VH-VL binders against Chaperone protein TorD (torD). Designs and how they scored, part 7

Target 1, 216 residues: Chaperone protein TorD (torD), of Ferrimonas balearica (e1svr5)
Amino acid sequence: MDEQEIREEVALAERRATLYWWFASMLCRELDSDQLNTLCSESGRVLLDALAEEPSLAPGCQKLRRALAGVQVLATPQLELAADYATAFLGDHLGSAPPYASVYVEPGGMMFQHPHQQMVQWLQQWQLAVSFDGNEPADHFAIMLDLMGNLVLKGVDSPEAQSAQSALLAEMLPPMRRWVTQCQRQPGFYAALAELLLAFVSLDQTLIEGEFSLAQ

## First folded at step 26 (VH-VL)

Design v5 (from u3 with light chain H39N)
Fold by OpenDDE, last read:
Structure v5 (fold): chain C 216 residues (1-216), chain A 119 residues (1-119), chain B 112 residues (1-112)
Amino acid sequence: as target 1 above (216 residues)
Amino acid sequence: QVQLVQSGAEVKKPGSSVKVSCKASGYTFDDYDIHWVRQAPGQGLEWMGIISPYSGRKYYNQRFKGRVTITADESTSTAYMELSSLRSEDTAVYYCARDYGRGPHFDYWGQGTLVTVSS
Amino acid sequence: DIVMTQTPLSLSVTPGQPASISCRSSQSLLYRDGKTYLNWYLQKPGQSPQLLIYKVSNRFSGVPDRFSGSGSGTDFTLKISRVEAEDVGVYYCMQATHYPFTFGQGTKLEIK
């Protein structure tokens, strides 16, 4: 690769990683006022506009925009959104959508199953510090997305990291698809976010697979 | 309505294998896991294994020492349980059951399939 | 494997009177997620088992409010406030916290 090609690859990796971390930050906990303000700020709009330039992401971006508009007209948007987060991701009812991979792919639908164990191994392998309090599984989608972002950056000069990206996607996408479907049972910001996330990760999978195949 | 319909009674020789089917209807097959449970005559219930049709992942009761194979066919909405190296002690009614989800509990059961193992 | 022990193994009850079945596990059924996966099933004569209670105390849809479940850790109880003729059968507790899932011996309920 020439110097220009390397720069382009690095730039792409940085963009991809940033998006993974963006999604991770949105899912790891309820949005605070600052996060919501940032999301609705010019920078947030610019981000969504940029994403919307990608045809496969455009519908998701539009839906997220509409959802955000709906939240902003509320009297207490941050609190309402926090309530939505709790209902969708922390609730214990049929309509809830706990954001843990094990719930959607492991028999029995229990937490702390194979995907969690796999994530623990990967996080150790790649020397990423993760806080485990015994109650938060490592296969939380936010953690998986965070790991992915790190692997994307490392993958610029590491075939092993590229392979790890593919493996992580293979573990993340199947449960995420079902999770998104479950999120759609509660229309709103987080349903829209989940849909956009799935679209992004799906798109990114094509990039990762292409890059990895060419490196062989 | 949700329904699990199992295959008919079987009579098998020791050492042979039996494959019981469980056809699901009234719901989306891939949305729910399927359990297999057996009951020897006059005895209690014994859990055999579980399969997620969606992911294809499964867990078995290790007491069967690898003799149990559980599969699922989405195209026919049918789950299968195959038990090999049959013994007289395997004589039982075999049930499939749907897992309601998010913590195993069996909300719908098949009618049961009697498997008799005799020489 | 977790051993589930039910008591009594048989119970004869006069219609309208209450019934209580105990289920004890050989180890705690509290899972890492903070939930306890203990279920109760009823198998009526000549029928397949049917779900009564899940996660210790949740009545399954269509189950009469006469049925209630309680307990924690290793000790669980199924109660029937007013036994009816249709309640005849064998009751099973089942733990689903740890693989392999295991059932109690069953409690046969009969009407006096």
Scores: ipSAE 0.879, ipTM 0.934, lowest interface PAE 0.5, mean pLDDT 94
Fold by OpenDDE, fold request of step 27:
Structure v5 (fold): chain C 216 residues (1-216), chain A 119 residues (1-119), chain B 112 residues (1-112)
Amino acid sequence: as target 1 above (216 residues)
Amino acid sequence: QVQLVQSGAEVKKPGSSVKVSCKASGYTFDDYDIHWVRQAPGQGLEWMGIISPYSGRKYYNQRFKGRVTITADESTSTAYMELSSLRSEDTAVYYCARDYGRGPHFDYWGQGTLVTVSS
Amino acid sequence: DIVMTQTPLSLSVTPGQPASISCRSSQSLLYRDGKTYLNWYLQKPGQSPQLLIYKVSNRFSGVPDRFSGSGSGTDFTLKISRVEAEDVGVYYCMQATHYPFTFGQGTKLEIK
């Protein structure tokens, strides 16, 4: 691989990782005012426009854009989104969508199951240990996405990290698909965000598998 | 409405195997897990195992020592429970049950399948 | 395995009178997510079991409000405020906090 190819690969990895972390930051907790402002700012619009250049992401970007437009007309958008976050991700009702992989792929739908254990192992393996208080499942999608971002960067010069990306995606995508469907039961910003996330991760999977390049 | 319809009664010899089916209807099959529970004559209930049709992941009651195999066929919305190396003590009514999720609880049950093991 | 112990194993109740069934687990049923997965089922004569209560105190759809569940940790109770003829059958508690899931022995309720 020549230097130009290496630079391109690094640039792509950085872009991918940045997006993973962006999604992770949106899901790890309710948005604060700064995050919401940034998301609704010109920079946020530019980001979504850039993502929308990818055909497979365009529909999700449009939905998210519409959702954001709806949020901006609210009197207290940050508080409303916080409420939406709580209802969608922290609730335990029919319309809630707990963002934990175990809930959607493990028999019984219990938290803290195999995906959690797997994540704990992977986080340790890659020296990305997160402090757990015993009540924080490691298979929270935000944590999985965070790990993925790190693996993407490491994967530039590590076949092991590349393999780990594939393994993580295999663990993350199936539950995420069901999670997104569940999110759609509560239309709004987070449903739109979840849809875009799924589209992105799905696209990234094709990239990892050599079927697609974001640089094309 | 939600229904779980199980296969008919079986009479088996010791050492043989039995495979009971549970056809689900009235809901999206992959959205809910399926449990298998049996009940010996005049006895209580015994949990055998669970399957997530969506993921294919399973958990078994280890008391059966690997004799139980649970499968699911999405194309036919049918779950199966196979019990091998049958013995007289396996004579029971076998139930499939749907798990509502978010913590196991069986909201709908099949009608039961009597499996008689006799020499 | 978690042992579920029901008491009494049988009871005869006059219609209109209350009934109470106890279920005790050999260890706490509190899961690490903060929830307790204890269910109650009723098996009427000649029928499949049917769900009454899930997660200790939640009535399943269609279950009369005469039925109530309570408890925590290792001690749980199913109460029927006014027993009716249709309540005849065997009641089972079941823990679903830990694999393998286990049932109580069952409590046979008869009408006096």
Scores: ipSAE 0.870, ipTM 0.928, lowest interface PAE 0.5, mean pLDDT 94
Fold by ESMFold2, last read:
Structure v5 (fold): chain C 216 residues (1-216), chain A 119 residues (1-119), chain B 112 residues (1-112)
Amino acid sequence: as target 1 above (216 residues)
Amino acid sequence: QVQLVQSGAEVKKPGSSVKVSCKASGYTFDDYDIHWVRQAPGQGLEWMGIISPYSGRKYYNQRFKGRVTITADESTSTAYMELSSLRSEDTAVYYCARDYGRGPHFDYWGQGTLVTVSS
Amino acid sequence: DIVMTQTPLSLSVTPGQPASISCRSSQSLLYRDGKTYLNWYLQKPGQSPQLLIYKVSNRFSGVPDRFSGSGSGTDFTLKISRVEAEDVGVYYCMQATHYPFTFGQGTKLEIK
C-alpha cells in the first residue's frame, strides 16, 4: 500500500466523479454558448477521444460529434440545441422522453411517488442539497448522477458509500434504459448524449460489480 | 393493432378463487401498465388495481386488499388478476385496461370476463 | 376514498341539441405536479368503456371535436355541442389523482 498507489486510487475516483458531474451538467438544462464552445474545442475533442477508447462508448461519442458538427453549420446553433432539448425532454406525450425515473418505472408514470421519495431519503442521508429549481422532482436523472458523483468520491474511505453506489445504480439503470430508447425517437444531440450516458453508467456498473464480487 | 383478449366466463362457488387472464398484443407489453376494473350487473365501474409489468410495482384498491392479487408475465405478454374468498357480491364483468401513460388513463380495454358466484 | 358525483344520472336529448354532464369530486383533484387527472369514458350498449377525454380537457385520438371537457379543482363538465345517435350510452368520469381511483355513478344518455 504505498503513497503512489493510494494517490492513483483517489485520482480514479475523482475522474469517475468528474464524468458523472459532467453528464449531470449537460443534462440538467439546455447547453449555453460556453458549454457548446468547450465541447467543440480541443478540450472537448480530448475528452471524447478518451471516452471512445472504450469500445462500448465509441458509438455514442461518434454520434455526439456528428450532432455537434451538424448544429455548428446552422445560423443559431445554441438556439437549435435549446429547441432539441425542449423537443426531446419537455412534454406530456410519448413522442418526448422526460428525464425522470418515475416516468419509466412508477405505475401510471406519476411523479412525487416512490422513486422521488427514495431520492429524497438518500439526499438527506448523505447531507446533500439539490441545485435545481425548488419544484423539481428529486428523481431527475441529473440529480441522480450528481448524487452518484458524490458517492464515488466518498466511497474511497467509506464501505457504506461504496454499497450506496450499487443501490443507486440499481434504481437508475432500469428507468434510464427506457428513457434512452425513447430519446432515439428524436435523433439529435440529446439523443446521442443519452446513448453515451447509458453506455458510461452501464460500464461503470460492471466495474463496480466486479470489484464488489471479488471483495465478497 | 393493440388488442387485449381476456379469458372466458367463469362460474364459481362462494369461498373459492378465480384467476382472469388478459393477453396483450400489438405493442411492447412492458411499456404500458395494466389496470383491472369490474362492473357488477346493472351498476357502475369499480377500479381494482394497477401493475407496471416492467418494474413489477402495483397498487390495489383497499376494498380488495388481502383478496386480490395482480401479476404480469412478460414472456407471454399476459396480465392476471386473482380474486379469492369469493362472495355473491363479486359477480361482475372484470375488465383489463391498458394505461396510455403520462398519467393514468385507459386507452384500450379487454372484452370483459363475466365471473358468476353462485352456490 | 374520493367520491365522484355525476349530475344528471339520466339525460334524454333530441339529436342535434347540446348536452352537458357535471362531475363533482369530494376533494380537489389537483396533483402536486400541477396536473389534474380527471378522465371521461363512454360505454356504448354492449361494449367495453372507451376513452373520450383525459386530464380534464384533452380529447383522445379519434374522438370528435363536438366533445369537450373543462373544469378544475372539484368541479368538471363534459359537453357535447351537438348530440348524435351514436352518442347513446353511459358516460363516466373517473379520477386518478388519488388512490384508489374512483368513478362517478354514470350518466345515461338517451335519444328522444
Scores: ipSAE 0.501, ipTM 0.805, lowest interface PAE 2.5, mean pLDDT 90
Fold by OpenDDE, look of step 26:
Structure v5 (fold): chain C 216 residues (1-216), chain A 119 residues (1-119), chain B 112 residues (1-112)
Amino acid sequence: as target 1 above (216 residues)
Amino acid sequence: QVQLVQSGAEVKKPGSSVKVSCKASGYTFDDYDIHWVRQAPGQGLEWMGIISPYSGRKYYNQRFKGRVTITADESTSTAYMELSSLRSEDTAVYYCARDYGRGPHFDYWGQGTLVTVSS
Amino acid sequence: DIVMTQTPLSLSVTPGQPASISCRSSQSLLYRDGKTYLNWYLQKPGQSPQLLIYKVSNRFSGVPDRFSGSGSGTDFTLKISRVEAEDVGVYYCMQATHYPFTFGQGTKLEIK
């Protein structure tokens, strides 16, 4: 590869990783006022516009825009979103959508199952410092997305990291699909966000698989 | 309404295999796990295994020592339980049950399938 | 495997009187998520089991409020405030915290 090609590859990796971390940051906890303001700012608009240039992401972006518009007209948007977050992700009711992979792919719908164990192994393997003390499942989607972002960057110079991306996506997408469906039962910002996330990860998988196929 | 309809009674010889079906209706098949539970005559309930039709993942009661195979066919909304190397002590009513999720609990049960193992 | 022990194994109750069934597990049923997955089922004569209580104290839809579940750790109780004729059958506790899931021996409830 020439220098220009290398720069382009690095830039693409950085872009991908940034998006993974962007989603991770919005799922790991409720949005604070600053995050919400940033999301609704010009920079947030520009980001969504850029994402919407991709046809597969455009519908999700539009939905998220609408959701954000709905939030902004509220008297206390940050608090309302926080309540939505709690209801959707932390609630213990039938309509809740806990963001843990195990819940959606493991028989019984229990937390701390195979996906959690897998994530623990991968996090250890790749030596990523995650605030994990055993009380929070490692297969929280935010943690999985964070790992993915790191693997994307490492993948620029590591075939092993590229392979790991594929493995992680394979572990992440099936539960995420069901999770998104569950999220959609509670319309709003987080449902829209989840939908856009799924679209993005799905798109990214297609790209990774394509590259992998060419390498074989 | 949610229904689980199981296949009919079976009479089997020792050493043979039996495959019981459980057809689900009234809900989205892939959204709920299916359990298998058996009950010997005059005895209690024994959990055999579980399958997630969506992921295809399964867990078995190891007491069956690998004799149990649980499968699911999404196209027909049917779960199956196959028990091999049948013994007389395998004579029982076999139940399929739907797991509501979010912590296993069986909210709907099939009508049961009597499997008799005799020489 | 977790052993579930029910007491009593049989119970004869006069209609209108209360009933209580105990279920003890050989180890704690508290899961890592902070929840306890203990269920109660009733199997009426000639029928399939039916869910009564899930996660210790939650009544399943359609279950009369005369049924209640309580307990924690290793000790659980199913109570029927006023037994009716339709309550006749065998009651089972089941733990679903650890694989393999296991049932109690069953408690046969009869009407005097």
Scores: ipSAE 0.820, ipTM 0.905, lowest interface PAE 0.7, mean pLDDT 94

Design v5 (from u3 with light chain H39N)
Fold by OpenDDE, last read:
Structure v5 (fold): chain C 216 residues (1-216), chain A 119 residues (1-119), chain B 112 residues (1-112)
Amino acid sequence: as target 1 above (216 residues)
Amino acid sequence: QVQLVQSGAEVKKPGSSVKVSCKASGYTFDDYDIHWVRQAPGQGLEWMGIISPYSGRKYYNQRFKGRVTITADESTSTAYMELSSLRSEDTAVYYCARDYGRGPHFDYWGQGTLVTVSS
Amino acid sequence: DIVMTQTPLSLSVTPGQPASISCRSSQSLLYRDGKTYLNWYLQKPGQSPQLLIYKVSNRFSGVPDRFSGSGSGTDFTLKISRVEAEDVGVYYCMQATHYPFTFGQGTKLEIK
């Protein structure tokens, strides 16, 4: 690869990682006022506009824009969004969508199953589990996305990290698809976010697979 | 309405295998896990295994020492349980049951399939 | 394997009177997620088992409110406030916190 190609690869990796972390940051906990303001700011709009240039992401971006518009007209948007977060991700009702991979792919729908164990191993392998106490599932989608972001950056010069990306995606996508469907039972910001996330991860998988195929 | 319809009674020789089917209807097959439970005559219930049709993942009761094979066919909305190396003590009514999820609990059961193992 | 022990194994009850069945597990059924996966089933004569209670105290749809479940850790109870003729059968507790899932011996309920 020439210097220009390397720069382009690095730039792409940085963009991908940034998006993974962006999604992770919105799923790991309820949004605070600053996060919501940033999301609704010009920078947030610019980000969504850029994503919308990708045809496969355009529908999700539009839906998210609409959802955000709905939130902004509320009297207490941050609190309402926090309530939505709690209802969608922390609730224990039929309509809730706990963001843990095990729930959607493991028999019985229990937490702390194979996907959790796999994530624990991967986090340890990549030295990202320093503060992991085992009390929270490691297969929370925010954690998986965070790991992915790190692997994307490391993958610029690590075939092992590239392979790990593929493996992680294989673990993320099946449960995420069902999770997104479950999220859609509660229309709103987080449903829209989940849909866009799935579209992004799906797109990213095709890119990764393409790169691997070309490298072989 | 949710319904699980199992295959008919079987009579098998020791050492042979039996495959029981469980046809699901009234719901989306891949959305729910399927359990297999058996009950020897006059005895209690024994859990055999579970399968997630969606992911294909499954767990078995190790007491069966690998003799149990559970499968699912989405195209026919049918789950199967095969028990090999049959013994007389395997004589029982075998049930399939749907797992509602969010913590295993069997909300719907098949009618049961009697499997008799005798020489 | 987790051993589930039910008491009593048989129970004869006059219609309208209450009934209580105990289920004890050999180890705690509290799962890492903070939930306890203990279910109760009823198998009426000649029928398949049917779900009564899930996760200790939640009544399955269609189950009369005269049925109630309680307990924590290793000790669980199924209560029937007013036993009816249709309640005849064998009751099973089942733990689903750990593989393999295991059932109690069953409690046969009869009407006096």
Scores: ipSAE 0.879, ipTM 0.934, lowest interface PAE 0.5, mean pLDDT 94
Fold by ESMFold2, fold request of step 27:
Structure v5 (fold): chain C 216 residues (1-216), chain A 119 residues (1-119), chain B 112 residues (1-112)
Amino acid sequence: as target 1 above (216 residues)
Amino acid sequence: QVQLVQSGAEVKKPGSSVKVSCKASGYTFDDYDIHWVRQAPGQGLEWMGIISPYSGRKYYNQRFKGRVTITADESTSTAYMELSSLRSEDTAVYYCARDYGRGPHFDYWGQGTLVTVSS
Amino acid sequence: DIVMTQTPLSLSVTPGQPASISCRSSQSLLYRDGKTYLNWYLQKPGQSPQLLIYKVSNRFSGVPDRFSGSGSGTDFTLKISRVEAEDVGVYYCMQATHYPFTFGQGTKLEIK
């Protein structure tokens, strides 16, 4: 493979990893003022326009833009988004959509079981000392997305890291599909973000599967 | 309206097996987990196991681990519990129950299936 | 296995009067996520069990507000503020914090 093809593969991996990390940052905590400001700026517009060029991502991008425009006309946009985050993700009630894989695939929705334990093992295997509270379940979607970004970048030169991407997606997508469905009960910015995220991860899975098929 | 309808009563010989069915209706089968609970005559309730139809993951009460098999068929919205090597103390009413999630709790129960084990 | 001990095992209550049922576990039911998975069920004569209370104090939909649950750790209580004839049956506590899930022995409630 020539140098240009290698540079293009690295650049693609860097763009994929950047998107996984971007989604992780949007999901791990409520947006702060700097993040909101950046998202509403020209650079945020350019990002969403670029994502929307992909037909499967365009509906989520459009909904996200509409939600952003809607909160910008309010007196305290950042506080409104913080309230939306809490309502969507932090509630103990059955109408919330906690962003943890266990809620959607572990029997009884019990935390700290297989989905958490698998993530702990993967974080150890890849020597990622991701800073998190020892009581926080490792199967939070933001943590899974962060790991995926690392595996994407490592996968350029590691068949093991490339195979790990497929394994992580197999663990992440089934619970994420149910999570996104439940997010739609609370329309707004975070429901749109979740929809866009699922579309992105689903698209990335099909691209990874196409790469393996061509390589076989 | 959520409903769990179980198969009818059975009389079995010791050493044989029984398979009880639980047909769900009124909701999306894969969205909720199914438990099996039994009740010997005049006695309390005993949890047997759980299946998550969406993920296929299962847990069994270790007391029954080698003898109980819980399965689910999403195409017919039916869960099954099979208990093998039956003993006289397995005589009981067997219930299926739906788990709402967010911490296990059994919001709807089947009508129960009496299994009698006698020689 | 977690042993769940109910007291009393039998109650006779005059209609309109309160009733209280205790449930004690052999280990703490506080789970690692900070929640307690202690549920209450009623089995009316000849019927399947039905859910009354989940996660200690949450009343299930359609359950009358005369039913309430409380407690923490190993010590839990179900209260009926005004017993009615339809409340007769056997009450079970159940823990779902530790596998295998286990039930109390049951408390039979009768009308005097």
Scores: ipSAE 0.514, ipTM 0.805, lowest interface PAE 2.5, mean pLDDT 90
Fold by ESMFold2, fold request of step 27:
Structure v5 (fold): chain C 216 residues (1-216), chain A 119 residues (1-119), chain B 112 residues (1-112)
Amino acid sequence: as target 1 above (216 residues)
Amino acid sequence: QVQLVQSGAEVKKPGSSVKVSCKASGYTFDDYDIHWVRQAPGQGLEWMGIISPYSGRKYYNQRFKGRVTITADESTSTAYMELSSLRSEDTAVYYCARDYGRGPHFDYWGQGTLVTVSS
Amino acid sequence: DIVMTQTPLSLSVTPGQPASISCRSSQSLLYRDGKTYLNWYLQKPGQSPQLLIYKVSNRFSGVPDRFSGSGSGTDFTLKISRVEAEDVGVYYCMQATHYPFTFGQGTKLEIK
């Protein structure tokens, strides 16, 4: 590969990884004040404007913008988002949408089964340390997104890591589609975030598939 | 209203197979898993297996080994259970049951299908 | 397979009186996620089973509040605070913590 092609590939991989890690950070915990301030700042508006240039991402960006505006008029916006996170993602009632792949694709919704075991194997294979709760199931979408960001960067110089991206997307997208549908039962910031996330991951899958096809 | 309607009673010879259908209505078929449970005459309940229609993932009770096949057809909202190499001890009422979610528990059951295996 | 043992196997109760059914498992039913997947079903005469209690103590929608479940580990109890005529049938406990899922042998409840 010539030097310009390598520089372009590295730059694209860095942008993709940054987005995967950004979504992971947005999802792994309630937004903290710094994250909320950044999203409400000019830099957050620039990010959402840039994402909205992709037609498939524009609806999610618009919904997220409206949800942010709605939160900012509240007396304690960060605390309201923390409560909404707990209502949306925490708990074992059918009105919640826990962000774990097992809930949506494993028979009976049982945790610590195939989706978790597959993630444990991948994290070990790629020698990644996960700085989450030690008893956290590894199939939390934030962990899957973090792994994807790492695979994107490693894929620049590893054909194995490049092909692993497709394998991870195949495991992540089916449960994520169901998760996002369930998130819409609690309209607001996290439902909008989940919708934008699904649109992003779906777009990335399409681009990876198109890139592979053109290389043939 | 959630409803599971099963196919009618069957009389089968030993060594043959039976395929019982379970047609679901009143909910989004792919959102819930389907179990199969049987009850021999005058006896208790025996779990046979589960399918998740959305993912296609399945688990079977090992007691049946390779004799049970559970499938689902989203386009008709119908689950199927096929039991092969029938024996007289397979005479039972066969139920399908819907998994309510967030851990296995069966909130709706079909009416049951009597399968009689006789020489 | 996890063996589920119910006691008593048959119960005859005067209307308005309490009833209690015990269910014991051969292994702990506490799952790795901190939950216990022990359910109770009622099969009324001539009917399919119906859900009463899930995850030890959660009453299913539409089930009267005279039904309650309790227990942990290997020992579980279904209680009916005041038995009514409509409560007749066979009660089954079922565990879904370990594959294959298994039922107790059933407890037949009759009115005296």
Scores: ipSAE 0.511, ipTM 0.805, lowest interface PAE 2.5, mean pLDDT 90
Fold by OpenDDE, fold request of step 27:
Structure v5 (fold): chain C 216 residues (1-216), chain A 119 residues (1-119), chain B 112 residues (1-112)
Amino acid sequence: as target 1 above (216 residues)
Amino acid sequence: QVQLVQSGAEVKKPGSSVKVSCKASGYTFDDYDIHWVRQAPGQGLEWMGIISPYSGRKYYNQRFKGRVTITADESTSTAYMELSSLRSEDTAVYYCARDYGRGPHFDYWGQGTLVTVSS
Amino acid sequence: DIVMTQTPLSLSVTPGQPASISCRSSQSLLYRDGKTYLNWYLQKPGQSPQLLIYKVSNRFSGVPDRFSGSGSGTDFTLKISRVEAEDVGVYYCMQATHYPFTFGQGTKLEIK
C-alpha cells in the first residue's frame, strides 16, 4: 500500500471505531444531560446527517431524529429517557429488551451463557478491561460494541484483529437482530437507536467481508 | 392456538435408535426454544435437552452420554429428538415442551410419545 | 447435578382443606442475574404436565389463585389454599438455574 492508501485506511478505521463507541456509550447506561444535549446539538445533527448519507442508514437516522424531536418537547426530557432506558433494558416484564446476547441466542434465554463466556475470553485475549463483579455480563451489547471499536483500530496493522472482527460480528448480529425486534415493542428513542445500530453493524459486516475477500 | 403434536408410539429393539418428532403450530417456531423431557412408566420426569431453533444452539443432559441428538427444522416447524443405543430402561413417554423464555419454564407440552424398548 | 427433594411424596387431602408441598435443592437456586428459576408443574392423571408456577411465585396464566409458590435459596413451597377434585395429580418442582435441569421426585395428591 502507498502512503495515501494507508492514510485512507486509518481514517476509515477511526471513523468506524468512533461509531461503535458512540453506540456503546448510549447503551451502557442512561443518558445524562450532557449526552442528551450533545445529541440535540449541531454536532449531533451533523453526525446523523453524515450517517444518513449512507442509504442503508438513512431510514434509521430519520427515525432517530424523529424520536429526539419528540423527547425535546418534553418538560423533563433527560428523566423521561432515563425512565425509558430502565423500562426497556432493565425491566423484567414481557416487553423489556435486556441488552445481552445470551438472552436471544442461548437456549433458555438466560443471561451469563455462552456469549458471555466468549466475550470474557476475547476481552482477556485482547487485554481489555471488563467488569467481573457478576452484576453485568460481558455480552452486554455496549461491551461487545466497545470491543469491536478497539479491534477495528488494532486491525489497521493486525491481521489477527481483522479476523477477530469477523468472529465478533458473527456472535453479535444474530442476538442483536432479535434484540432490536424486542426493542420495537417500546417505541421511542431507544427503539430507534437500536434499529440504527443494527443497520450500522450490518453495513460494517459487509465492509469487513469485502476487505477479507480482497485479501484472499 | 399454540399446539405441539408429537409422532406416534414406537416399539424398538435394544441397540436400535428412535427419532421422535414434535410439530409446532400457532406461533412463530423460531421464537421459542424446545425442550425434551421423558418419563419412565410410574416414574418422575427427566430433562433430556433443549434447542433454540433460531440459533441452532442446544444443551444436553450429559447423563445420556451422547446418545441424544436434538434438531429443529424451521421449514416444517418441527423439532426432533433421536435416542441411540436403546436399552430397556429407555422405555418411557417422551415429551416435547415449549420454553416461553426469560428463564426456562415450559408453558406448552406435546401429548407425549411412548417408546417401548424390548427384545 | 442439583438434587431436588420433595416432601411429602404423597398426601391425601379432604376437599376444601389446604395442602403444602416442600421442595429442597442440594444447592442454592439463586442465579447470577439475581433471579431464582424454580418452577412447579402438575401432571393430572393420563395427561401431560402443565405449568403452575414459574420463578418461585409467579402463577402461570389460567392457574387459580388457590395456588401459590414461595421460598428462596434452597427451600421452596407450593401451597394450595383450598384443594379441589381437579387438583388431583402429581406435582413436580423443577430447577432451571443450572444445567442439567432437574425435577423433584413428584408428590402425588389424592382426595380423601
Scores: ipSAE 0.877, ipTM 0.934, lowest interface PAE 0.5, mean pLDDT 94

